# VHH binders against o75319: the designs that were tried, part 229

Target 1, 181 residues: o75319
Amino acid sequence: GNHIPERWKDYLPVGQRMPGTRFIAFKVPLQKSFEKKLAPEECFSPLDLFNKIREQNEELGLIIDLTYTQRYYKPEDLPETVPYLKIFTVGHQVPDDETIFKFKHAVNGFLKENKDNDKLIGVHCTHGLNRTGYLICRYLIDVEGVRPDDAIELFNRCRGHCLERQNYIEDLQNGPIRKNW

## First folded at step 14 (VHH)

Design tg114 (framework vhh_h_nbbcii10_fgla)
Fold by ESMFold2-Fast, scan of step 14:
Structure tg114 (fold): chain B 181 residues (1-181), chain A 124 residues (1-124)
Amino acid sequence: as target 1 above (181 residues)
Amino acid sequence: QVQLVESGGGLVQPGGSLRLSCAASGFTFSEYSNYALGWFRQAPGQGLEAVAAISYSGGRTYYADSVKGRFTISRDNSKNTLYLQMNSLRAEDTAVYYCAKSLWPTHRSYFDYWGQGTLVTVSS
């Protein structure tokens, strides 16, 4: 249905760009059919997303959607100039290696194609926190060589919310580096 | 067991038309619909070239400059099938055509599953 995702209102719509990277994280935008269940100040549509990014003097070049559903918004609700990538991920469990590799391939290719601009990679799951934070931090650790605690701190500060899932944090801090990409 | 199977290739005269099909199997349609699909080709003695790509919804398409205005990519999500309608064919379109499932944005390095290919020969 048109049910608002559990706890969705508890999270800031959009974080800040993560300095030194092309990443920005946000919670899932909700299409027009959800607006009757939201106060005006709670609305966060695809249009609202682009307006909030512009207010930060930033521009999106890619959206990576990590939700396991298509009910919240449609890619057709996004500008045709902004590529959209769906990577189905289930909540609660650490993303599998195939999912991690797909994320890394998408990011690497975006960066290669966008060397001459400063456009951002927007990443979201339902809340823009656990799956989103895990995959961004995993990329920074495995590809960019960032120390796990530094990646997590950077994400938490810029998102405005701390990663909540202890199994995700444990994997980032002490898990193996996934180099097959 | 994800499989992509191309069909519809063959011999055609310059100026002729062919329609290629790519049938996907080994996963549910909802999983399939969230990936971009594309066509690549490799001509004799040449490298792999991106030809066309279409988003999972069909709302976004890409075409190589060499085929723009002549080729049309489409998909039928109810049949898990991708199509390439090729019109006004030229000798330089002679190639093995590969169907690929990719991550968006379209780029060769994002294609994670490839079909076996179908040969298209444009010759008098």
Scores: ipSAE 0.000, ipTM 0.140, lowest interface PAE 15.7, mean pLDDT 82

Design tg115 (framework vhh_h_nbbcii10_fgla)
Fold by ESMFold2-Fast, scan of step 14:
Structure tg115 (fold): chain B 181 residues (1-181), chain A 124 residues (1-124)
Amino acid sequence: as target 1 above (181 residues)
Amino acid sequence: QVQLVESGGGLVQPGGSLRLSCAASGFTYSDYTSYALGWFRQAPGQGLEAVAAISYSGGRTYYADSVKGRFTISRDNSKNTLYLQMNSLRAEDTAVYYCAKSLWPTHRSYFDYWGQGTLVTVSS
């Protein structure tokens, strides 16, 4: 019950904004009930997320949650002013075309509605690394025309951790471009 | 075969306005949306300068500090056309203006295709 996700403590809570994009990646926030298993410096609640982003002089406009569970925190733990989108994404496998399309559609919609501000799209899975990094990089490659190696390097540098799943890396580098429509 | 064709340049007085157009052909809708489109200029005897760029969705724009508040970039995906609305023109805006299809984001955009340019002269 309410166990800390495996290796969750091994990752930085929040990365840096990816320059030239609206993306920021982070690991899953954990609601108050998890805090009894954490030292004060290990705590990363939804409130802590918003405090850390404010400390970077940034503001969240959307959170995309890629976890395949609802046990870590509830949308109600987030400010009412920040939209929350759940895309249930299975780990280990390269996300399917439907998942990729949903992600692209959400990002495109946010950017159209927020063209006159600088609010960020926050993306997370459990560790904010593999599913998160894949979908952000896939977006940059397919929609913004970034070279695969440049997208991966940018994500790795800004997240502070390198993508770990070789099948995800191989799909980004050598896989087909997924059409937006 | 991707082609970019600029139009709308000409002679204008200081304080005047011009709208530049860039018609794109050989793009599928998906290809068009996958890249940033931008405007670059080259003044006589000077190097190439990035002026403005717009992302796939129109949700993100870039402007050089020299043109902020005066120029507006926009795109019409149904017409496959990029625009640059240029207001409050100054003598220093005199240049050949180029439309380019480029990768976004980079410290230096990677360019796939360039148009042939359209001359803008700001003079009394």
Scores: ipSAE 0.000, ipTM 0.095, lowest interface PAE 20.4, mean pLDDT 82

Design tg116 (framework vhh_h_nbbcii10_fgla)
Fold by ESMFold2-Fast, scan of step 14:
Order: C-alpha cells, then structure tokens, then sequence
Structure tg116 (fold): chain B 181 residues (1-181), chain A 124 residues (1-124)
C-alpha cells in the first residue's frame, strides 16, 4: 500500500552528520507512488535524500535500512554505486544481540574499505529515531567508548529530534556493553 | 596511515605550567576516527592513569580527580590537534603523557593509541 507511515510527516527528513563519526540519520524515503498524498514540501523520495545530502556538502557511501518492510522504496531506486544493506529490525523492543552484531560488522567493514574517503553511513528506520538512534548510539558506546549520555545527546542534536522510547534509552544508559564481537 | 604524535613535554619547576599537543594525521577530528579523544599518563613504576578526555558532543570533558582544576583539555579541529594545558604542576605529575583515541574513563574499555608519548618531568 501507499499509506503514509503514522507520524512520518512530524519528523525532519535528514539530520546532520554526527561530528567525529561517519554517521548520518534520516527518516525512510518514500517512492514516487506516495507523492500523490503529499504536498510538494512534504515529499522525500530517494532522489530527495541524495539532493539533501549534497546540499550539506556530504556524500553517502552506504545505506543501512532498519525497517521491517520493503513497501516504502526499492533498492533499485538508489544509485548503483551506493551499497544498500537491509537489517530487518522489529520496532518497539530493544534490538537483539544478533542485530547489534550485524550492524557493528557492517559499519566496521565500511570504515575499513573507506579509509581513503569521507563518505557517510546513512542509517534509517521508519522515522529515523528509535531503532536508528539506538543502533548508532550502541555502536558509539560499545566500539568507540563514548559515554551513553554523550552518545544520546550527540544523536538527538544532529537528528533534530530526541529518542522517544524509554526502554531504548534505559538499555543505552544502564544496559550491558556488547563487546564480545 | 593513522597516527597521533605527542609533543610539548619537558622539564618544569613545581608550580609551573606546560602545554602538550597531539597532532593527528591520516584522519580528521571532524569526520573520522574515535568519538572520544583524551590523555593518559604513566609514571615510572606505575600503571596507566586516565587524565582527561573530550567528546565531540556538547563540549563535554572529563578530568581525573588528581588533576581537576589544574588541567584543561581542548581541541582545534581546523589544525587536527588535541591540547592539554597543565597548570600548578606537582612532582607527582612526572610521567610520560600519551594521546589516545577511544578514551572515556567512565567506560571500562581498552584504549588504542598510536602515540609514542611525551615526557613531563616536574622537579626543581
């Protein structure tokens, strides 16, 4: 279906690059079939995503899609030169250790292969907030040694919206560090 | 090639001041590398001690209790350089000072560093 995700219009399309990292977060792009239900200023297609990234003088090198659906856009709507990784992540519950591992492995692999450039890792779920913010913050805390409150504040500031799910925030602040891979 | 190079160490009298620098190459502070940057030190016959750390988020800083009020950490992203301003130096501050990535002392994490260290000797 072409139903707009609930509350999708409430969120900024794209955040800013998180300084000191290669991460940028955004809400899910919507393919052309959704545009008949949107005003021109509300449209955010895959093409719009790349235009907004270029407007910030940045370039995407990887997209990680955390949605539990394929209905919003197709990988073929993206430039062939930009790798696309799908990690099916269920909303509402804290991502499991296998999902966290897959995310960390993908990020580490990208950074290893892109040492000679400044390309960004774009991460999104439906709203680009809860699953997206959790996994980015989890990476910063577990791999980069960032203090949980600093990771959350950096994400919130750069995304332009605050993490909303208390169970995600609680896990980041007080949960165990996943360092076994 | 990622490297961190410390400089600015030397002999200082008790009560004096010294400014350490850490120059980064092969990456930029704004776009690459670990989120937290900091300083740790090792006195003769002692283990490593975390001294100060600075995040890229909101200008947050950390200082060990032994140096609070005397040391100030700062960074210059345009010069890719991390600094440690050391005031009111004491004999117990004598150590080799290392620049580190991934140093946030509230986390129990192993720290990676590329620096060779710079010696600070506080004596009369």
Amino acid sequence: as target 1 above (181 residues)
Amino acid sequence: QVQLVESGGGLVQPGGSLRLSCAASGFTFSYDSSYALGWFRQAPGQGLEAVAAISYSGGRTYYADSVKGRFTISRDNSKNTLYLQMNSLRAEDTAVYYCAKDLWPTHRSYFDYWGQGTLVTVSS
Scores: ipSAE 0.000, ipTM 0.110, lowest interface PAE 19.0, mean pLDDT 82

Design tg117 (framework vhh_h_nbbcii10_fgla)
Fold by ESMFold2-Fast, scan of step 14:
Parts: sequence; structure tokens; C-alpha cells
Structure tg117 (fold): chain B 181 residues (1-181), chain A 124 residues (1-124)
Amino acid sequence: as target 1 above (181 residues)
Amino acid sequence: QVQLVESGGGLVQPGGSLRLSCAASGFTFSYDSSYALGWFRQAPGQGLEAVAYISYSGGRTYYADSVKGRFTISRDNSKNTLYLQMNSLRAEDTAVYYCAKSLWPTHRSYFDYWGQGTLVTVSS
């Protein structure tokens, strides 16, 4: 069978919209086949994701999936009206410049095409924390000129969980600005 | 650095054929890549229109309804080159054609392009 990812149940399904941005972070949704291993209150399917975002009076315009697997859900499980982008991102290591470049280009393209609406960019990895938080914060720092500590604090507060990987935090705080967008 | 350079444009008669090429440098075509390649065009006085795009894996292609059945997109990974074979050309196909790099090609994909394009004029 389908096994629940390690510690997945420990994390809040969906964070809050990050004020002043178009970002919202969440953990990976799990397709219906995983529900046999979950209590009703633990379920978080693609449908549950959209219901929770609607409950916040928000609307998704793009989903960026940073997982290095396709086993949790398929793009076909998402509403046809919402674009889905896969960026295969290896966990534990700071994302490389190519991955950062892909993320920035996707975000910039979405913002250009969505100037006249308030739709959100949904970003997730397995837990919606380390890879997700790194790339969102990297974008805010490099493209929007946000101070590193402010970007990290904003993400942590809105996600409801603090970035855990010290190498990611160190790169955000002390690493070079990457002007590759 | 990363660059896409279009070539193969020119003047062609209605009903004729033309093949556009896009030479990629600074990155390599890869089946593991999140990037896909496509063609966009801009006719005089009009906005940018998606024409066709191709994935790096699985052989997935997309064509705009206006060109479906007439145009064929292809790639040669060994030459790092993207092609657009244009058959049964019409006056309405007159445009500057741009080679584009996009992330995961769907009809809702986001794109970026790296050149000045190549002009295709369909006229007598």
C-alpha cells in the first residue's frame, strides 16, 4: 500500500495567506486511497485543500508542487481551472540555483497574468515547511527585497510552524542574493 | 548564458510550408527537467498567442486550434534544438514567431522567451 509520509500528521494542513504577497503554503494533499489509514479529522485530500482555502475567503490560481514524487496525488485530482506546476526538489539540501530560477519564473509569470485578480499561489512540499518555506522566502528576499529575518518570520507566522532546517535558515539569512529571475 | 535563438522565418506563398528552428544554449534538453519548450507568435497589431509546446518526457504536445493539423512541433535533444514544421500556411499565420521556455506545458502554463523572434510573412 500507500504509506502516509513521516510526520505528515504533525503539521497543520493549510496556513494563512502571507499578507502583502500572493502566497499560501500547505502540506501535500493525499488522494482518496490514503484515507483508509487516516481518521476523518486527519483527512486532507485535494478537495479538502480547496474547501479550506475557500473557508478563508481565498481562491487558488496556481499550485506549485515541490515534492520529488508523484505518489501522493495526481494533477488530474485538482480542478481543471487551476494550473499545476511540478518542480522536482530534493529534500534536506538547499535548493540549487536552477530550482530557485524555475520557482521565480513561475511566480513572476503568474503575477504578470493575474494583475487584475487576487488569486493565490499555493506552494507545497511534503510538509509544506522546509522546501516550501525556503523557496517562498528566497523569492521575497531576492525579488521583492524583503529582509531575510522578516521573510522567515512572516512565513513561520502564516504557516503556523517554524522552518526546521538550519542549513535553509542559514542560506536565507547569510547567503548571496540570487538575481536570476 | 541561457539563450534561445529563433531562425527559419521568411516570405512564403499561401499553401506553402516552412520550418522554424530554435537553438538552445546554456541549458540541455532533459527528460527530468521541469522545463518544456514551445512556440508563440505575435501578429501585427495583436497580442501574443501560444502556438504549440512540447514536453521533455512522454511526448506530450499542445497545439492552438488555429494551427492544429497543420503545424507539428518536435525536438532534437542531441542538437539541443526545437522545431516547428508549418504546413498549409495562411495569410493569418503572418507573425513574429518566438521560441519559449515554459514550466510543465498545459493550456495554463507560464512562459518565458529569450529572443527577438523570427518573422514569417505569408503573401504572394
Scores: ipSAE 0.000, ipTM 0.121, lowest interface PAE 16.7, mean pLDDT 82

Design tg118 (framework vhh_h_nbbcii10_fgla)
Fold by ESMFold2-Fast, scan of step 14:
Structure tg118 (fold): chain B 181 residues (1-181), chain A 124 residues (1-124)
Amino acid sequence: as target 1 above (181 residues)
Amino acid sequence: QVQLVESGGGLVQPGGSLRLSCAASGFTFSYDSSYALGWFRQAPGQGLEAVAAISYSGGRTYYADSVKGRFTISRDNSKNTLYLQMNSLRAEDTAVYYCAKSLWPTKRSYFDYWGQGTLVTVSS
């Protein structure tokens, strides 16, 4: 069925732009078929996502979807003018090097092609927290040279929720820098 | 076993047209796939160049400036096949053409699967 993801209602739909970066994190949008199981104030469709980003005076230029499923919404539910990138990631496990490299390359390519504007890279998994926070922080640490604790604090503050998975936090704080090629 | 197999390459005169096909096996093209499909080329002694890419729905396309207006990328999900229609061919289009599957937007090194390539020679 159209089961709402576990604990999905517990999380803020969209965080704030992470200052000094082009990143904004959010939880997975849910297509119309889920709305019958939600109160009006709980709804967060693809349309709601774009409305909430606009309310912050921001504009999305890329969406990176880290979920391991297509059941929550379809890319067709998004404006065709906004690129959509799917990177299948398994929950609970630290993403492998291939996944990390794909994420880094997508971000670097977007930034190169969008150096003349201020459009954001929207990143989400199911809750927009653990896989999302890991990959954003991993990028900031490995590519931008941000201290791990500073990256984590910035993400937590802007997302409005703290990273929950201890193995992700430990990898960010103490794990090796993932070198690209 | 996932494979992409290109066909349709050959010798063509400047100003001519050629259509490349890429047959996929071991996986199915689908509307649920956010994966992009694309064409890349490598001229003799040169590096790889991205030529064109198309989204899973066919609603988004990318073209290199060098081919924009001359080449058209398309996909047929029912035939599990990607196409590149090449019109107004020029000598500088001479290259081995590869089809690839990857996530949008990406550069060649992040495409997941690559075909073996098909040679296109444009000469008089």
Scores: ipSAE 0.000, ipTM 0.123, lowest interface PAE 17.6, mean pLDDT 83

Design tg119 (framework vhh_h_nbbcii10_fgla)
Fold by ESMFold2-Fast, scan of step 14:
Structure tg119 (fold): chain B 181 residues (1-181), chain A 124 residues (1-124)
Amino acid sequence: as target 1 above (181 residues)
Amino acid sequence: QVQLVESGGGLVQPGGSLRLSCAASGFTFSYDSSYALGWFRQAPGQGLEAVAAISYSGGRTYYADSVKGRFTISRDNSKNTLYLQMNSLRAEDTAVYYCAKSYWPTHRGYFDYWGQGTLVTVSS
């Protein structure tokens, strides 16, 4: 389908790099077939994503796609030089331990392979907010030892939108620390 | 620091029009992390009132019931400027108008980086 995701237009296309990390968050890019339902100013294609990141004087080294669908854009719409990783996550519920492990493993692998550069890990779900913010904050808390409120504040500030799902926020603030694996 | 500079205020007759401008300094609309830009006003002896707001994409606008159909908010990212077109002005529109920037969704957002304000007086 060519239907624009609900509330997609309400969110900034791309946040800012989270200082002290390699993370940048954004909403899902939409391929050309969606543009007939968008004003020119509303378009956010894979090409637009890379242009906006370049305009911030940043460079993507990895994209992690957390959506439960492939309908919004295809991996082949991305430059061949940028690895793409799909982690299918169901919305609304706190991501399970398997999903958290996959995310941590991908991030750790990227950081080990990119010691000699400053390339970013781009993370998105549909809005680049709830699943995206949860997994980034979970990584910072569990792996890097960041205090939960500091991780959430940093993500909110850099994304330009506040994490909305109370169950995600509660898990980050009060939930158990998962093992670093 | 971020600075917003309002202009375009003045004395106008009831039924007249004014266009307010807000020029941004210290940030660029296209590359800033702010989600929304808006206009607030404070009438003599009244509290601060939200007037209008526009989302980053320009796809959503919000208006106070008192100004719906009369005021139009717009932004020009190329000029780094926010506008408020005010038509069919009434005596009750007399106020100091402030522009503001928000880092949060418009409906649930708070606004910071207030400008100095510009006085609009609607009087015969």
Scores: ipSAE 0.000, ipTM 0.100, lowest interface PAE 20.2, mean pLDDT 82

Design tg12 (framework vhh_etentamig_d1)
Fold by OpenDDE, second read of step 15:
Structure tg12 (fold): chain B 181 residues (1-181), chain A 121 residues (1-121)
Amino acid sequence: as target 1 above (181 residues)
Amino acid sequence: EVQLLESGGGLVQPGGSLRLSCAASGFTFSEYAMSWVRQAPGKGPEWVSGISYSGGRTYYADSVKGRFTISRDNSKNTLYLQMNSLRAEDTAVYYCAKSLWPTHRSYFDYRGQGTLVTVSS
């Protein structure tokens, strides 16, 4: 249905670009049918997403949707010029190796194909926080060699909210490096 | 206050060697990745090498692979760059840079004043 996700209103709609990266995190935009259940100032549609990105003088080059449902918006709600990638990711549990690999592969592919521009990789789950933060941090740690605490701090600062799930944080800090191929 | 002080630069002949050092202070050195970047006259900055916070991972630009070695001593808050088989094209001001991760080539939150390396016959 068109019920608003729990605590969705509590999170900033769009974070800031993560310095030194092409990542930007945001909460899931909701299609127009959800607006009936929201105050005007609470609305955050796919259109609003792009407007907010532009306000930051940025441009999206890819959207990675980590939600485990398709009820929030349709890919058709996005500009044709921005590719949309769905990676179904179960909430509250550490993503499996396959999911991690898919994410890494998508990011690496994008970076390889977009060396001539500065377009961003937009990543979101429901709240754009836990699953989103984990996978971005996992990428930075495994692929870029970032210290786990630095990755987490960077993401938290830029998203405007801190990772909440201890299992994600623990895995990032102390878990094994996942294979990149 | 973050401080990075480079040293070890100088004049060397082609094929020669130099060892650069960077003394770091004002932050927990052992918690941050570090990089060397260089800027040649009339050219933009070029990332040279990076090292993870623990020193366990090292990265190099293609132009210096096999010739340069980055290392660090966290007990001394010092970053090093051993440069062997130096070439004329290696002439540049070399900067020590504090980074989020060793592979990043374009973003640094701080860098030193640099040390000049001149390779000339």
Scores: ipSAE 0.020, ipTM 0.464, lowest interface PAE 4.0, mean pLDDT 92
Fold by ESMFold2-Fast, scan of step 14:
Structure tg12 (fold): chain B 181 residues (1-181), chain A 121 residues (1-121)
Amino acid sequence: as target 1 above (181 residues)
Amino acid sequence: EVQLLESGGGLVQPGGSLRLSCAASGFTFSEYAMSWVRQAPGKGPEWVSGISYSGGRTYYADSVKGRFTISRDNSKNTLYLQMNSLRAEDTAVYYCAKSLWPTHRSYFDYRGQGTLVTVSS
């Protein structure tokens, strides 16, 4: 459908860059066909995303789309110069090891090829919160050695919203380190 | 087990055309970017072209841009490379690769056996 995702309007469109990392999180952009269902200040198209990133004096080098749908916007709506990666991730359950592996591999590859610039990895699911926050925090914990509580606090502060799913939070705090990359 | 089966290679004269195919199985083809990578005799691998999971975005190495066209059919789990205006320098084994994203900087996973393309008189 052309329906706005449930609770999508409740979330800030774009967070701030997470200091010490290349990550920035945001909610799913909605193509222009959704705008008739939105007030002007509620609109958040792919173009709006890039304008908001530019307003923070940042530049996107990669977008990772974690939604389990293709209905919200098309990759063609993004600048040709910005790589787009789709990782189909179902909501509610903790992402499986295959999904975690794909995310880590994508991030590591981007960082290796972008050592001479400061471009960001943009990550989103529907709300840019639970799946997005889980995978970013999982990367920081498993690969960068960040303490779980510190990773979660950093994400929450920079996103402007706290991770909501208790099973995700519990896995990050008490779950095993995933070494599958 | 994931499998990639390339076909369509052969001997062709300079200026000729070939169409390569890659039949994919063992994974959800429509969820992955795909790439073509080639390896010429005595040289390392060279990324040639990539395509997004939906087919909506395509990318090409400068050496093949305007001559090659990558496409995919997600309903058939098949990747294609249409090669026109072939040159002697295009002689290589062509490999189909499952990719994290459709650019030369991608990690390549599960390359197949390859298909040989020879461009000579």
Scores: ipSAE 0.000, ipTM 0.222, lowest interface PAE 14.2, mean pLDDT 87

Design tg120 (framework vhh_h_nbbcii10_fgla)
Fold by ESMFold2-Fast, scan of step 14:
Structure tg120 (fold): chain B 181 residues (1-181), chain A 125 residues (1-125)
Amino acid sequence: as target 1 above (181 residues)
Amino acid sequence: QVQLVESGGGLVQPGGSLRLSCAASGFTFSYDSSYALGWFRQAPGQGLEAVAAISYSGGRTYYADSVKGRFTISRDNSKNTLYLQMNSLRAEDTAVYYCAASLWPTHRSYEFDYWGQGTLVTVSS
């Protein structure tokens, strides 16, 4: 379908850059075919995403798409100058180690390649909240040594919405230490 | 755990065609289609050259200027296989061809993490 994702309208389109990091989180952009189901003020296309990030005086260097679908927008809807990476992640369950390592590898590769600029890593799932927040926080905890509660609080504040899935929160706070780099 | 195996190389005369295949294992295109995939080549006594690359969705492709209009890169998720269709082959296309995979959308060799063993393509009469 061409249906709007459940609760998609309940979330802010784009968060703020997470200070001390290169991350910015947002909800899934919807291509123009969805706009007939949206009021003008509800529209959030790929173009709208880039406009909102420019309004914050930021620039995207990479988009990581965590949705388990390609129906919301196509890579062709993005500027060719911005790399796009799809990591298919199933909702509700804590992402598996393979998914976590793919995410870490992509982030590390971006940071290594982009030492000479301040471009951001944009991360989204459907709502830009649970899968997005989990993987960003997991990266900060495992790779950057951030305390779990600090990572979660930082993400929640910058996204403008709190992580909702208790199993994700519990894994971040009390889960096993993952040291595969 | 990720392995890439090239096939389809061989001897072909100038103007001929050849299709290279790269079978992937240790990940699936359907669920791991985030991998950027590419073809690189190395001619005798020369450095590694990017030939073509394809994004996870197939929506973005890269081609070296030397092969544009002659080569086509494609992926088949059902077969977990990457292809390079090579048409109008020239003597200068003679090289060992490598397939490569990266979790990063790139066409630069140093950014690819997994490499095949290579398959030799010789274009000569």
Scores: ipSAE 0.000, ipTM 0.187, lowest interface PAE 12.8, mean pLDDT 85

Design tg121 (framework vhh_etentamig_d1)
Fold by ESMFold2-Fast, scan of step 14:
Structure tg121 (fold): chain B 181 residues (1-181), chain A 121 residues (1-121)
Amino acid sequence: as target 1 above (181 residues)
Amino acid sequence: EVQLLESGGGLVQPGGSLRLSCAASGFTFSNYAMSWVRQAPGKGPEWVSGISYSGGRTYYADSVKGRFTISRDNSKNTLYLQMNSLRAEDTAVYYCAKDLWPTGRSYFDYRGQGTLVTVSS
């Protein structure tokens, strides 16, 4: 089925670019088949995503999809000019070290290949909040050396919603740095 | 009241060394990233180096990599910049800055009065 994800309508579709970074976070886009269950102002398709990012005078260079499903949209629904990376990430539990490593590797590779432009790394899970916020903040803490509370505050402010999962917040604040990337 | 007091600048010959210090007060020093920023006469500010809140990560501008070393002592609320193999192009006023990011991509509006480093004959 075409069931709308629980609480998906409660979240702002797209946040703001996180200043000093190439990150922008958003909730999962829903392909056209979901629109029968949405009011016009609630629609957020892949096309709507790109339109909203253009309205901010930004451009996507990579999408990282953290959902554990392929039912919401297909890579073919995205412009051919934007690479798509799927990292299957289970919700509720803190992402494992392998997932963290894959995320860091993808971000570092993108930044190395895009040093001559200002294109953004778009990151989403279902709500663009917990898995998304965790991995972005983990990158900022482990790779960029940002203090955990500052990374979380920056993400919350730019996403327009605060990280909700206490186990994610606890790991970011007090957990070990994953130093191998 | 946040205060950042730089010291250690002076006149030095090319190839020489200087160690800059920045004494911080009015905030919890160990909770913030710190950066060194310089401004040469007639030029805009240039980020030089940054260090994470714990001292565990350090970052350098390409122009100073291998010559400068940033460090901090959180027990003394002090930031340091060891400058080796100094060149005429390193001549600038050096400022320490309280920063959100050790990578110099953004920084808070808190910086010290600066200390002048002159590299010449």
Scores: ipSAE 0.000, ipTM 0.181, lowest interface PAE 13.6, mean pLDDT 87

Design tg122 (framework vhh_etentamig_d1)
Fold by ESMFold2-Fast, scan of step 14:
Structure tg122 (fold): chain B 181 residues (1-181), chain A 121 residues (1-121)
Amino acid sequence: as target 1 above (181 residues)
Amino acid sequence: EVQLLESGGGLVQPGGSLRLSCAASGFTFSNYAMSWVRQAPGKGPEWVSGISYSGGRTYYADSVKGRFTISRDNSKNTLYLQMNSLRAEDTAVYYCARELWPSKSGYFDYRGQGTLVTVSS
């Protein structure tokens, strides 16, 4: 018995690539042991993730896992050729400056090492929405100079779901730019 | 093949109105922010207006605020520019542009052929 995360079935498995970026967002993949409580069309394993991304004619070059747990799948469940980065983030709270800095460094490092290809940075938390959307939008605002409302609309459109947490939205729209951490 | 086809330009008197249209094909129109850019005779290109993916956010150059309205119909893959209270200085070729990235200055990966707007009496 593994328990499916609350509301996990309410979200699309994988969004679309965010145009002009290397980002794609998705909900947490669930290893085979979770399939006991899922209909075949509800299954979203690590293998299903890679199949769905290939169906969009895209390829993953990095996975950033923002969940505070390792119970949903193991890095060993991913292809050996795709780097995996764990950044432990607590849900509900706006990520702290150290977490934001780690995310920015990982993205910048990937982009520097992958100038010769078009591989994507896959980002997920449990639902691939609030923590995921916050950190992607924060990167776009602080590093790429995108206007906050444009970043949020781009993320919402491509993910297929709107950011839900008002404190995250408020920080993105009116919070300070994090340039030095 | 990506195509952007503008229409609706013409000769109009000062104080008049025109509605420009841009028909998009060859890509998922709803995935891209769109802009209108104009180029007046003997001058460089000037960004006029921008609109987000859904149409929920619109942006205007100071020179056209309150006079022009940008809109889109994602079900018809069409971008619009309603131009009111036209002035001689609005005379330009107007281009429909696809934004790769929503930013303050806009970055465009494709433009249409343009449609000529002449404001004169």
Scores: ipSAE 0.000, ipTM 0.221, lowest interface PAE 13.0, mean pLDDT 87

